# VH-VL binders against q0aze0, part 264

Target 1, 268 residues: q0aze0
Amino acid sequence: MKIILVNNRFKENTEKKAQEIAGQLSALNVEVIIDNGLDEPYAGTVDFIMVLGGDGTMLRAARRYGQRAIPVLGVNMGTVGFLSNIEINELAEYLPLILREEYSLEARMMLEVAVFQQQSLLTRVFCLNELLLRSNSPRMLSFALEISGQKLEPYRGDGLIVSTTTGSTAYSLSAGGPIADPQLDAFIVTPVASHIINKRPLVVSPEREISLHLLEEREAIIGIDGQIKMDFGAENRVLIKRAPHPLLMVNLKAKPFFTSIDRSLQRQ
Key: E = the ipSAE of ESMFold2; O = the ipSAE of OpenDDE; V2 = 0.75 times the mean of E and O plus 0.25 times the DockQ between their complexes.

## First folded at step 11 (VH-VL)

Design R27 (framework fv_inotuzumab; at its last fold request DockQ between E and O 0.77; V2 from the best seeds 0.80)
Fold by ESMFold2, look of step 12:
Structure R27 (fold): chain C 268 residues (1-268), chain A 123 residues (1-123), chain B 112 residues (1-112)
Amino acid sequence: as target 1 above (268 residues)
Amino acid sequence: EVQLVQSGAEVKKPGASVKVSCKASGYTFTDYAIHWVRQAPGQGLEWIGGINTYTGDTYYRRKFQGRVTMTADTSTSTVYMELSSLRSEDTAVYYCARDESYYDYLSGTFDYWGQGTLVTVSS
Amino acid sequence: DVQVTQSPSSLSASVGDRVTITCRSSQSLVYSEGNTYLSWYLHKPGKAPQLLIYDVSTRFSGVPDRFSGSGSGTDFTLTISSLQPEDFATYYCLQATHFPLTFGQGTKVEIK
């Protein structure tokens, strides 16, 4: 059995815990690879992914491994999060179930994001929470949104968020979007500081394709899960659709979504 | 308008402690971590550590581990940095700076800075 | 700790000059998905540092076009295409790919 332990680059305690857990697993003849983000993602066969950290660490794991249909477990290291399932101090209790593959899976829709320069594909990335298009100057953007070839009236404002239901509690919420049940598959399209008074958030079928491009030259940025940023200009367009595979999140412990949202709305 | 306003200059004796505040306004406090950076006379910038205001996690450069404590008070949108067992080489201007966060993720980019707080350690 | 070395440590220039400052890291600054956490700051005595460039080449909002960043891996460059009177300052690069975060030693740009 081969597993990946995903941690983050800022928290020394997570690295120490990852090494400690790797030692325990190696003693059980489990092969372990630690992924702190500095190396290329492991390309070989992997049975399980364990994320040691908060939701930001889970997002990186989802982008790197989410299309490979590998079970992913979020392990909370004392950090408040929506995507963790168990606490680090519970890991020893649940480890036998993990090794025997006695757990359920919850599918979470991901975005497939393709960025073009002119007609050429520049890059393709996957996303668990959201794509953000935003201005990178004091000036507003003017941009076009198309949904399955249907061109909406132009947008003018600071930007736009295209979110999954999982991402509905992230940037989308701050911009006025709805909280969505993460068991639903949908796009949530939320304008950011729109100058056009009738531009409301849209909830869109996951079978649609969404495209964006600027209508005038401006410095803009597209952001992916708040962690990947790319320059975006008048020569670019982005196409967004449902990713081929959902993220498969491991459930070992009940974590009811609706009970937790009130606590999360009262941040810190 | 994003502002980080720091507490005033301090003069301390060796062995004492200093606590510098950094009050944030004009943005959602928990969307940005706060880092502390200092500059001793004639020296460059030195990163001390930071605090993720969303998670409460702290990150200290090893050189300062055991002497520095960072805390955040979300009710007042204020971060504190306390440095203990002060030495003459701790004489510096101390800056707070914000870093966009996304849950436990930090970008490590310092977009807005406080005005600086001079801490002088002398007998 | 990752060492970040700037070159030159100081330079003297006139208004209108093209200025180039380099920043070399002891390790690659490439992180997951190609993210490279290198940023550049301008610092004048008695004032707070100011962000110029982040993610190697992205100008911070409101920073004039004369500032540009480039580079990859371990080698990075800040360029000021036409130096202005307000640009006389000390410049720092910062790497945030590796913990702990480390600044370059600074490059002082003085009036000739």
Scores: ipSAE 0.788, ipTM 0.902, lowest interface PAE 1.1, mean pLDDT 91
Fold by ESMFold2-Fast, scan of step 11:
Structure R27 (fold): chain C 268 residues (1-268), chain A 123 residues (1-123), chain B 112 residues (1-112)
Amino acid sequence: as target 1 above (268 residues)
Amino acid sequence: EVQLVQSGAEVKKPGASVKVSCKASGYTFTDYAIHWVRQAPGQGLEWIGGINTYTGDTYYRRKFQGRVTMTADTSTSTVYMELSSLRSEDTAVYYCARDESYYDYLSGTFDYWGQGTLVTVSS
Amino acid sequence: DVQVTQSPSSLSASVGDRVTITCRSSQSLVYSEGNTYLSWYLHKPGKAPQLLIYDVSTRFSGVPDRFSGSGSGTDFTLTISSLQPEDFATYYCLQATHFPLTFGQGTKVEIK
């Protein structure tokens, strides 16, 4: 059995915990690979992924491994997150269930993002929360949005978010998007500080193909799950569609989404 | 629009503690971590540490561990850095700077900075 | 700790000159997905530091086109294509790939 432990580059305590857990698993004849983000993703066969950290660390794990149909467990280090299932102090209790594969899986849709320069593919990435197109200067963007080949009226504003339902509580929420049940498959398209009155968030089928390009040369950035940034100019086009495979999240413990988000919003 | 405003200059004796504040405005406080960087006279910039305002996680350079404490008050959008057991070598201008975060992810880029707080440690 | 070394430590230049500052790290700064956490800052006495370039080559909002960044792995360069009077300052690179975060020692650009 082979398990990948994913941890955060900035957490000394998480690195120490990863080493402790790796030692415990090795004593049980489990091979452990530690992924702190500094190396390429592990290319070999792996049976399980354990994420030691918060939601940001889970998002990195999802981008690196989410398309491989490997069970991924979020283990929280401190404050309750939306993508974690158990707390670090509960891990010893649940390890026997993990090793016996006594857990259920929850599928979460992912985005496939392809960035082109004219007809040339520059990069293809997968993400769990969202793609953000934003201005990288004080000047507003002017850009075109197409949904399954249907051209909408031009957008003017600071940007646009294309989100999964999992991402509905991230940047999309801050920009005025709806809170979506993560069990639903849908794209949420949320304008960022639109100059045009009545530009509303759209909820569209996950079978739709969404494309974006600038209508005039501006300094803009494409952001993926708040962690990857790419320059985006008028010569670029981005194509967004549902990823081939969902992220398979491990459920060892019931976590009620609606009460969790309700409590989070009341903490302001 | 975005502002980080620090507390005023401090003069302390060796062995004392100093607590510097950094008040944020013009953005969502918990979307950015706050780091502290100092510059001693004639020296370069030195990173001290930071605090993730969303998670509460703190990150300290080892040489300051045990005598630096960073805290965040979300209700006032203010970060504090307290440095204890002060030495004359701690005389420096202390800056706070914001770092875009996404949950427990930090960009590690200091886009806006406070004006600086001069801390003088002398007998 | 990852060591970050700037060269030169100081240079003298005239308005209109092309200025190049180098930053070298003791270890690769490449992170997952090709991210490289290397940024450049301008610092003047009595003022707060200002971000110029982040992610090696991305210019921060409002930063003039004369500033550009390049490099990969362990070797990075900040270039000022035509030095202006307001550019006489000390420049710092910062690596944020490895904990702890480390600044270069600084490069002072002074008038000839």
Scores: ipSAE 0.770, ipTM 0.889, lowest interface PAE 1.1, mean pLDDT 91
Fold by OpenDDE, fold request of step 14:
Structure R27 (fold): chain C 268 residues (1-268), chain A 123 residues (1-123), chain B 112 residues (1-112)
Amino acid sequence: as target 1 above (268 residues)
Amino acid sequence: EVQLVQSGAEVKKPGASVKVSCKASGYTFTDYAIHWVRQAPGQGLEWIGGINTYTGDTYYRRKFQGRVTMTADTSTSTVYMELSSLRSEDTAVYYCARDESYYDYLSGTFDYWGQGTLVTVSS
Amino acid sequence: DVQVTQSPSSLSASVGDRVTITCRSSQSLVYSEGNTYLSWYLHKPGKAPQLLIYDVSTRFSGVPDRFSGSGSGTDFTLTISSLQPEDFATYYCLQATHFPLTFGQGTKVEIK
């Protein structure tokens, strides 16, 4: 068995714990790779991924490995979030189940985000939470939204969020988007500070495609999961689709989603 | 308008502690982390540490571990930095700075700064 | 710790001059998905530091277009195309790819 441990570069305790866990797993003849984000993702075959940290760390892990159909377990190390399944102090208890592959999996839809320059592909990213289009200045943006070939009325505002249901409790929520059941697959399209009153959040079928582009010669920024930033101009286009493969999140312990929503809202 | 307003100048004796405050306004407090940076006389900027206002996680430079404590009060949108066992070498202007954060992710880009707090340590 | 070295430590220039400051890190600052956490700051005595450039080459809002950033890996550059009177200050680069965060030693731009 081969396991990747993903940790947070700024949380030293996650690195230390990763090394400790690696030692324990090695003693059980399990091969371990530690991924702190400073190197390229491991390209070889692995059986399991443990994410040591919070939701941000999970998002990074999802972007790096989510398309490889590898079970991913969130192990919380003192952070607040929705994407961790067990606490670090519970790992010892559940480790035998992990090694025997006795766990359930929850499939979470990911976004496939493709950014183009004219007709040329600049980059393609798979992400778990959302894409954010925002202005790089205090001025509002004008941009076009198209859903499966249907052109909507132009948007004018600070930006736009395209989120998965998993990401509905993240930045989309702060922008006034709906809270979505993570067991559903859907796009959530949430305007950011639009001056148009009738611009409401949209819940869109995962079978559809979403495209965005600017309607003026201005500079904007594309953000992915709050961690990736790309310059975005009038000659760029974004195409958003459902990723061909979902993230396989390990479910070792039942975690009620709806009862945790109030706690999350109280912190915002 | 984003603003970080720090507490006033402090004069301390060696061995004492100092607690500097940084009150944030003009944005959602828990959406950004706060870092502390200092500048001693005739020297450059030095990163001390940071606090994630959402998670409560703290990040301290090893040099200051054991002497520095950062806390956040969400009810007042204020971050505090306490430095104990003060030395003459701790004499500096201390700045708080805002950092874009996303859950337990920090960008490490300081887009807004406080006005600075002079801390003088002298016998 | 990752060391960040700026060059030069100081320079004298006149209004209208092109000024170039370099920042070299002891390790690559490339992170996951190619992110590079390198930013530039302007600092005047008695004032708070100000963000100029982040992510190597992105200007912060309100920053004049005479400021530009470039570079990759371990070598980075801040360029002021035409120095203005308000630009005389000390400039710092900051890396945030590696823990702990570390500043360059600073570059003081003085009036010739």
Scores: ipSAE 0.893, ipTM 0.941, lowest interface PAE 0.5, mean pLDDT 94
ESMFold2 (binder alone), look of step 12: mean pLDDT 92; pTM 0.948
OpenDDE, look of step 12: ipSAE 0.676; ipTM 0.887
ESMFold2, look of step 13: ipSAE 0.698; ipTM 0.870
ESMFold2 (binder alone), look of step 13: mean pLDDT 91; pTM 0.946
OpenDDE, look of step 13: ipSAE 0.760; ipTM 0.906
ESMFold2, fold request of step 14: ipSAE 0.724, 0.614, 0.662; ipTM 0.879, 0.837, 0.857
ESMFold2 (binder alone), fold request of step 14: mean pLDDT 92, 92, 92; pTM 0.949, 0.946, 0.947
OpenDDE, fold request of step 14: ipSAE 0.882, 0.883; ipTM 0.937, 0.937

Design R28 (framework fv_inotuzumab)
Fold by ESMFold2-Fast, scan of step 11:
Structure R28 (fold): chain C 268 residues (1-268), chain A 123 residues (1-123), chain B 112 residues (1-112)
Amino acid sequence: as target 1 above (268 residues)
Amino acid sequence: EVQLVQSGAEVKKPGASVKVSCKASGYTFTDYAIHWVRQAPGQGLEWIGGINTYTGDTYYRRKFQGRVTMTADTSTSTVYMELSSLRSEDTAVYYCARDESYYDYLSGTFDYWGQGTLVTVSS
Amino acid sequence: DVQVTQSPSSLSASVGDRVTITCRSSQSLVYSEGNTYLSWYLHKPGKAPQLLIYDVSNRFTGVPDRFSGSGSGTDFTLTISSLQPEDFATYYCLQATHFPLTFGQGTKVEIK
């Protein structure tokens, strides 16, 4: 059995804990690879991924490994979050179940994002929460949105978010999008500071293809899960669709989504 | 408009503690971590540490570990840095700076800064 | 700790001059997910530092076109194509790939 431990590059405590867990697993004849994000993703076969950290670390793991259909477990290190399933102090209790594969899996849809320059593919990335198109200057963007070939009236404002249901509580929420049950598969399309009064968030089938391009020469950025930034100009086009594979999240313990989000909203 | 406003200058004796505040406005407080950077007279910029305002996680440079404490009050959008056991070498201008975060991810880029707080340690 | 060294420590220049400042790290700053966490700041006495360039080569909002960043791995450069009066300042690079975050020692750009 081979397990990847994913930890945060800035979190010295997670590095220490990753080494501790790696030692425990090695004693049980489990091979361990530690991924702090500084090196290329591990290219070999892997049986399980354990994420030691918060939601941001889980999002990185999802981008690197989510398309490989490998179970991924979020282990919370005492931070606020929605993507972890167990706490670090519970790991010893649940480890036997992990090693015997005695858990259920929740499938979470992912986005496939393809960025083009003219007709040439520049990059293809995957993400669990969202793509954000935003202005990189004080100037408002003017851009075109197409959904499955249907051209909408032009958008004018600071940008647009295309989100999964998992991402509904991230940037989309801040921009006025709906809270969605992460058990549903859908894209949520949320305008950012639109100057057009009737531009509403859209909830569309995950089988739709969404494309974006600028209608005026402007300085803009495409953001992926808040962590990857790419320049976006009038010569660029982005195509967003459902990724081929969902992220397979390990469920060892019931986590009540609705009461968790309700408490979080009361706090903010 | 984004602003980080720091508390006023402090004069302390060696061995005392100082607590500097950084009040944020013009953006969603929990979308940005706040870091603290100091500049001693005639020296360059030195990173002290930071706090993730969403998670509450703190990151301290080892030199300051055990003497520095950073806290965040989301109800007032204010971050505090407390430095204890002050020495004359702690005389510096202390800056807060914001760092775009996404849950526990930090961009590591300080896009907007507070005006600075002069802390003088003298006997 | 990753060491960050700037060169030169100071330079004298005239308005209109091309100015080049380098930043060298003791370890690679490349992050495998497409970003190198290296930023540049301008600092004047009595004022807060200002972000100029982030992720090696991206100009921050409102920063004039005369400022540009380049480099990869361990060697990075900030270039000012035509120095203006307001550009006489101290410049700092910051690496944020490795903990702890580390500033260069600074490069002071002064009038000839």
Scores: ipSAE 0.713, ipTM 0.868, lowest interface PAE 1.4, mean pLDDT 90

Design R29 (framework fv_inotuzumab)
Fold by ESMFold2-Fast, scan of step 11:
Structure R29 (fold): chain C 268 residues (1-268), chain A 123 residues (1-123), chain B 112 residues (1-112)
Amino acid sequence: as target 1 above (268 residues)
Amino acid sequence: EVQLVQSGAEVKKPGASVKVSCKASGYTFTDYAIHWVRQAPGQGLEWIGGINTYTGDTYYRRKFQGRVTMTADTSTSTVYMELSSLRSEDTAVYYCARDESYYDYLSGTFDYWGQGTLVTVSS
Amino acid sequence: DVQVTQSPSSLSASVGDRVTITCRSSQSLVYSEGNTYLSWYLHKPGKAPQLLIYDVSNRFSGVPDRFSGSGSGTDFTLTISSLQPEDFATYYCMQATHFPLTFGQGTKVEIK
């Protein structure tokens, strides 16, 4: 069995914990690759991915490995999150189930984001939560949104979020988007501080293609899961569609999404 | 507007502790980590550590480990840095600075800074 | 720790001059997703440091367009195309790819 341990190198105790876990797994004849984000993603075949950290570390793992149809387990390092399934102090208890492959899988849709400049593909990335288009200056943006070739009336405001259902509780929620069951496949399109009163969040089929471009010269950024930033100018276009493969998340214990989000909202 | 406002100057004796505050306003407190950077007279900038205001995770440079503690109070949007066992070489201006975060991810960019707090350690 | 070294440590210049400051790291600052966590700061006596450039080449909001950043891997440059009176200051680069975060030692830009 070959397992990738994904950790956040900036957090020193997470790096030490990853090395400790790798040692324990090696003693059980499991080959371990540690991915701290500094090197290219491991290109070889692996059987399982274990993410040691919070939701942000899981999002990085999803971008790097989510399209490979490999089981991914979120192991929280002590701060509760929406994407982790077990806590680090529970890992020893569940490790035998992991090694016997005795767990269920939950599929989570992902976005494929392709950024173009003058018809040339600049980059293609995948993400689990969302793409955010935002102004990088005090000036509001004017931009065009197309959904499956249908051109909507221009948007004017601070930006736009195109989210998965998993991302419905992240930036989209903060901008007024709906909470979606992550078992549903849909895009949620949420305006950010729109100056157009009737621009509502849209929930559209995941088979749709969404295209964005600026209508005026502005300083803008596109953000992927809050972690990757790219300059976005009037000569750029972004195309968003459902990624070819969902992220396969490991369930070792039941996690009550609706009661968890309900309690979270009451605390806010 | 974004502001980070720090507590006032402190004069301490060697061996004492100092606690400096950094109060944030004009943005969502938990969307940014707060780091601490100091500058001793005639020296350059030195990173001390930071705190993720969403997760509560702390990050300390090893030379300060055991002497520094950073805490965040979400209800008052205030971060504190406490430095103990003060020595004369701890005399410096201490700055807080914000760093965009996304859950446990940190951008590593200090976009807005507090005005600085002079801490003088003298016998 | 990843070491960050600036060149020169100081320089003298006149208003209108083109100023170039370099920053070199002991290890590559490229993150695996193509991001490079290298930023530049301006620091004046009695004032807080202020961000000029982030992620190698992106100008922070409100920063004049005479400031530009470039570079890759281990070698980075801050350029001021036409020095203004308010630009006499100490400049610092900072890397955030590797823990712990480290600053360069600073480059003081003095009036000639």
Scores: ipSAE 0.732, ipTM 0.878, lowest interface PAE 1.3, mean pLDDT 90

Design R3 (framework fv_inotuzumab)
Fold by ESMFold2-Fast, scan of step 11:
Structure R3 (fold): chain C 268 residues (1-268), chain A 123 residues (1-123), chain B 112 residues (1-112)
Amino acid sequence: as target 1 above (268 residues)
Amino acid sequence: EVQLVQSGAEVKKPGASVKVSCKASGYTFTDYAIHWVRQAPGQGLEWIGGINTYTGDTYYRRKFQGRVTMTADTSTSTVYMELSSLRSEDTAVYYCARDESYYDYLSGSFDYWGQGTLVTVSS
Amino acid sequence: DVQVTQSPSSLSASVGDRVTITCRSSQSLVYSEGNTYLSWYLHKPGKAPQLLIYDVSNRFSGVPDRFSGSGSGTDFTLTISSLQPEDFATYYCLQATHFPLTFGQGTKVEIK
């Protein structure tokens, strides 16, 4: 059995914890690869991915490994989050179930984002939460949104978010989007500070293709899960579709999504 | 209008502790980590550490570990840095700086800075 | 710790000159997702530092287009295409790929 441990680069002690866990797993005849994000993703076959960190670390793991149809377990390192399933102090209790493959899987849709310059593909990335198009200057953007070949009226404002249902509680929520059950597959299209006050969030079939391009020269960026940023100009176009594979999240412990989000909203 | 406003200058004796505040306004406090950077006379900028205001996670450079404590008060949008067991070498201007975060992810670029707080350690 | 070295430590220049400052790290700053966590700052005595460039080559909002950043891996450059009076300052690069975060020693740009 081969397991990847994904950890956070900013916490030096998570490397020590990863080494400690790797030693325990090696004693149980499990091969461990540690991924701190500095090297290329491990290219070999693996049986399980364990993420040691918060939601941001899980998003990185999803981008790197989410398309491989491998079980991914979020192990919280003492931070609040929606994507972790167990706490680090619970790992010893659940490890025998992991090794015996005694757990359920929850499928979470992902986005496939393809960025073009003219007709040339610049990059293709996958993400779990969202793509954000935003202005990188005090000036608002003018941009075109097309859904499965259907051209909408031009947008004017600070930007647009195209989100998965998992991402409905991230940037999309802050911009006024709906809270979506992550068990549903759908795109949520949420305007950011639209100058046209009647532009509303859209909930769109995950079978559709969404494209975006600027209608006039502006400084803009596209952001992927808040962690990858790319310049976006009038010569660029982005195409968004449902990724070929969902992220397979491990459930060892029931997590009540609706009560968790309700408590979070009461705080804020 | 994003602003980070720091507390005023401090004069301390060797062995004392100092606590510097950094009050944020004009943005959602928990969407940004706050880092602390100092500059001693005639020296360059030195990173001390930071705090993720959403998660509460702290990140300290090892040479300050055991002497530095960073805390965040979300109700007042204020970050504090306390440095103990002060030495003459700790005389410096201390800056707080904002770092965009996304959960436990940090962007690693400091887009807005406080005005600085001079801490003088002398007998 | 990752060492960050700037070159030159100081330079003298006139208004209108093209100025180039180099930042070299002891280890690659490339994160496997293509992001490189290197930023540049302008600092004047009595003032707070100001962000100029983030992620190697992206100008921060409001920064004049005479400032540009380039580089990859371990070698990075800040260029000022036509030096203005307000640009006489000390410049710092910061790496944030590796813990702990590390500044270069600074490059002082002085009037000739």
Scores: ipSAE 0.716, ipTM 0.872, lowest interface PAE 1.3, mean pLDDT 90

Design R30 (framework fv_inotuzumab)
Fold by ESMFold2-Fast, scan of step 11:
Structure R30 (fold): chain C 268 residues (1-268), chain A 123 residues (1-123), chain B 112 residues (1-112)
Amino acid sequence: as target 1 above (268 residues)
Amino acid sequence: EVQLVQSGAEVKKPGASVKVSCKASGYTFTDYAIHWVRQAPGQGLEWIGGINTYTGDTYYRRKFQGRVTMTADTSTSTVYMELSSLRSEDTAVYYCARDESYYDYLSGTFDYWGQGTLVTVSS
Amino acid sequence: DVQVTQSPSSLSASVGDRVTITCRSSQSLVYSEGNTYLSWYLHKPGKAPQLLIYDVSNRFSGVPDRFSGSGSGTDFTLTISSLQPEDFATYYCLQGTHFPLTFGQGTKVEIK
């Protein structure tokens, strides 16, 4: 059995804990790969992914490994997160179930983001939360949004978010988007500081294709899960669609989504 | 408009502690980490550490571990850095700065900075 | 710790000159997800540092076109194509890829 431990490179206690867990798993004849993000994703066959950290660490794991149809377990390291299932002090209790593959899987949709320069594909990336198109200068953007070939009236403002339902509680929420049940598959399209007063967030079918391009030359960037950034100019176009595979999240114990989001919002 | 406003200058004796504040405004406080950087007279910039404002998780450079404590008060959108057991070599201007990356993912890129707080340690 | 070395430590230049500052890291700053966390800052006495360039080559909001960044792996360059009076300052690079974060020692750009 081969397990990847994904940890945050800046959390000293998380790195130490990853090494401790790796030692424990190795003693059980489990091969362990530690991924702190600095090396290329492990290319070999992997049976399970254990994420040690917060939601940001899970987002990285999802981008690197989410399309491989490998079970991914989020382990809280001291702070309750939306994408974690068990606490670190519960790992010893649940480890036998993990090794015997006695758990359920929850599928979470992901975005496929394809960036083009004219007709040429520049890059293709996957993400769990959202794509953000934003201005990289004090000047607002003018951009076109198409949903399955339907051209909407031009947008003017600071940008736009295209989110999964999992991402509805992330940046889309901060920009005024709705809270969505992550059991639903849908795109949420949320304007960022639109200068057009009546532009509302849209909730659309995950079978839709969403296309974005600039209507005038501006300095803009595309952000993926807030972590990957790409330059975006008037010669670029981005196409967003549902990724081929969902992230398979391990469920070892029930997580009450609505109670968790309510508690989280009260902390702000 | 994103703004970080720090507390005023401090003069401390060796062995004392100092607590510097950094009040954030113009954005959602818990969406971004805050870092602390200092510059001693005639020297360059030195990273001290940072705090995830949502979780309260801290990241300290080993040199300062055991002497530095960073905390975040979400009700006032304020980050504090407390440095104890002060030495004359701790005399510096201390800056808070926002990590450019969203969520709890640190890019180590500082997009907005506080104005700085001079801490003088003298006997 | 990853060491970051800037060169030169200081230089003298005139308004209109092309200025080049180099930053070298002891280890690769390439993060496997396509980012290289190398940023450049302008710092003047009595003022806070200001972000100029992030992720090697991206200008921060409001930064003039005369500033550009380039490089890969371990070798990075900040270029000012035509130095202006407000550009006389100390410049710092910062690596964000490896813990702990480390600044270069700074390059002071002085009037000739």
Scores: ipSAE 0.525, ipTM 0.802, lowest interface PAE 2.8, mean pLDDT 89

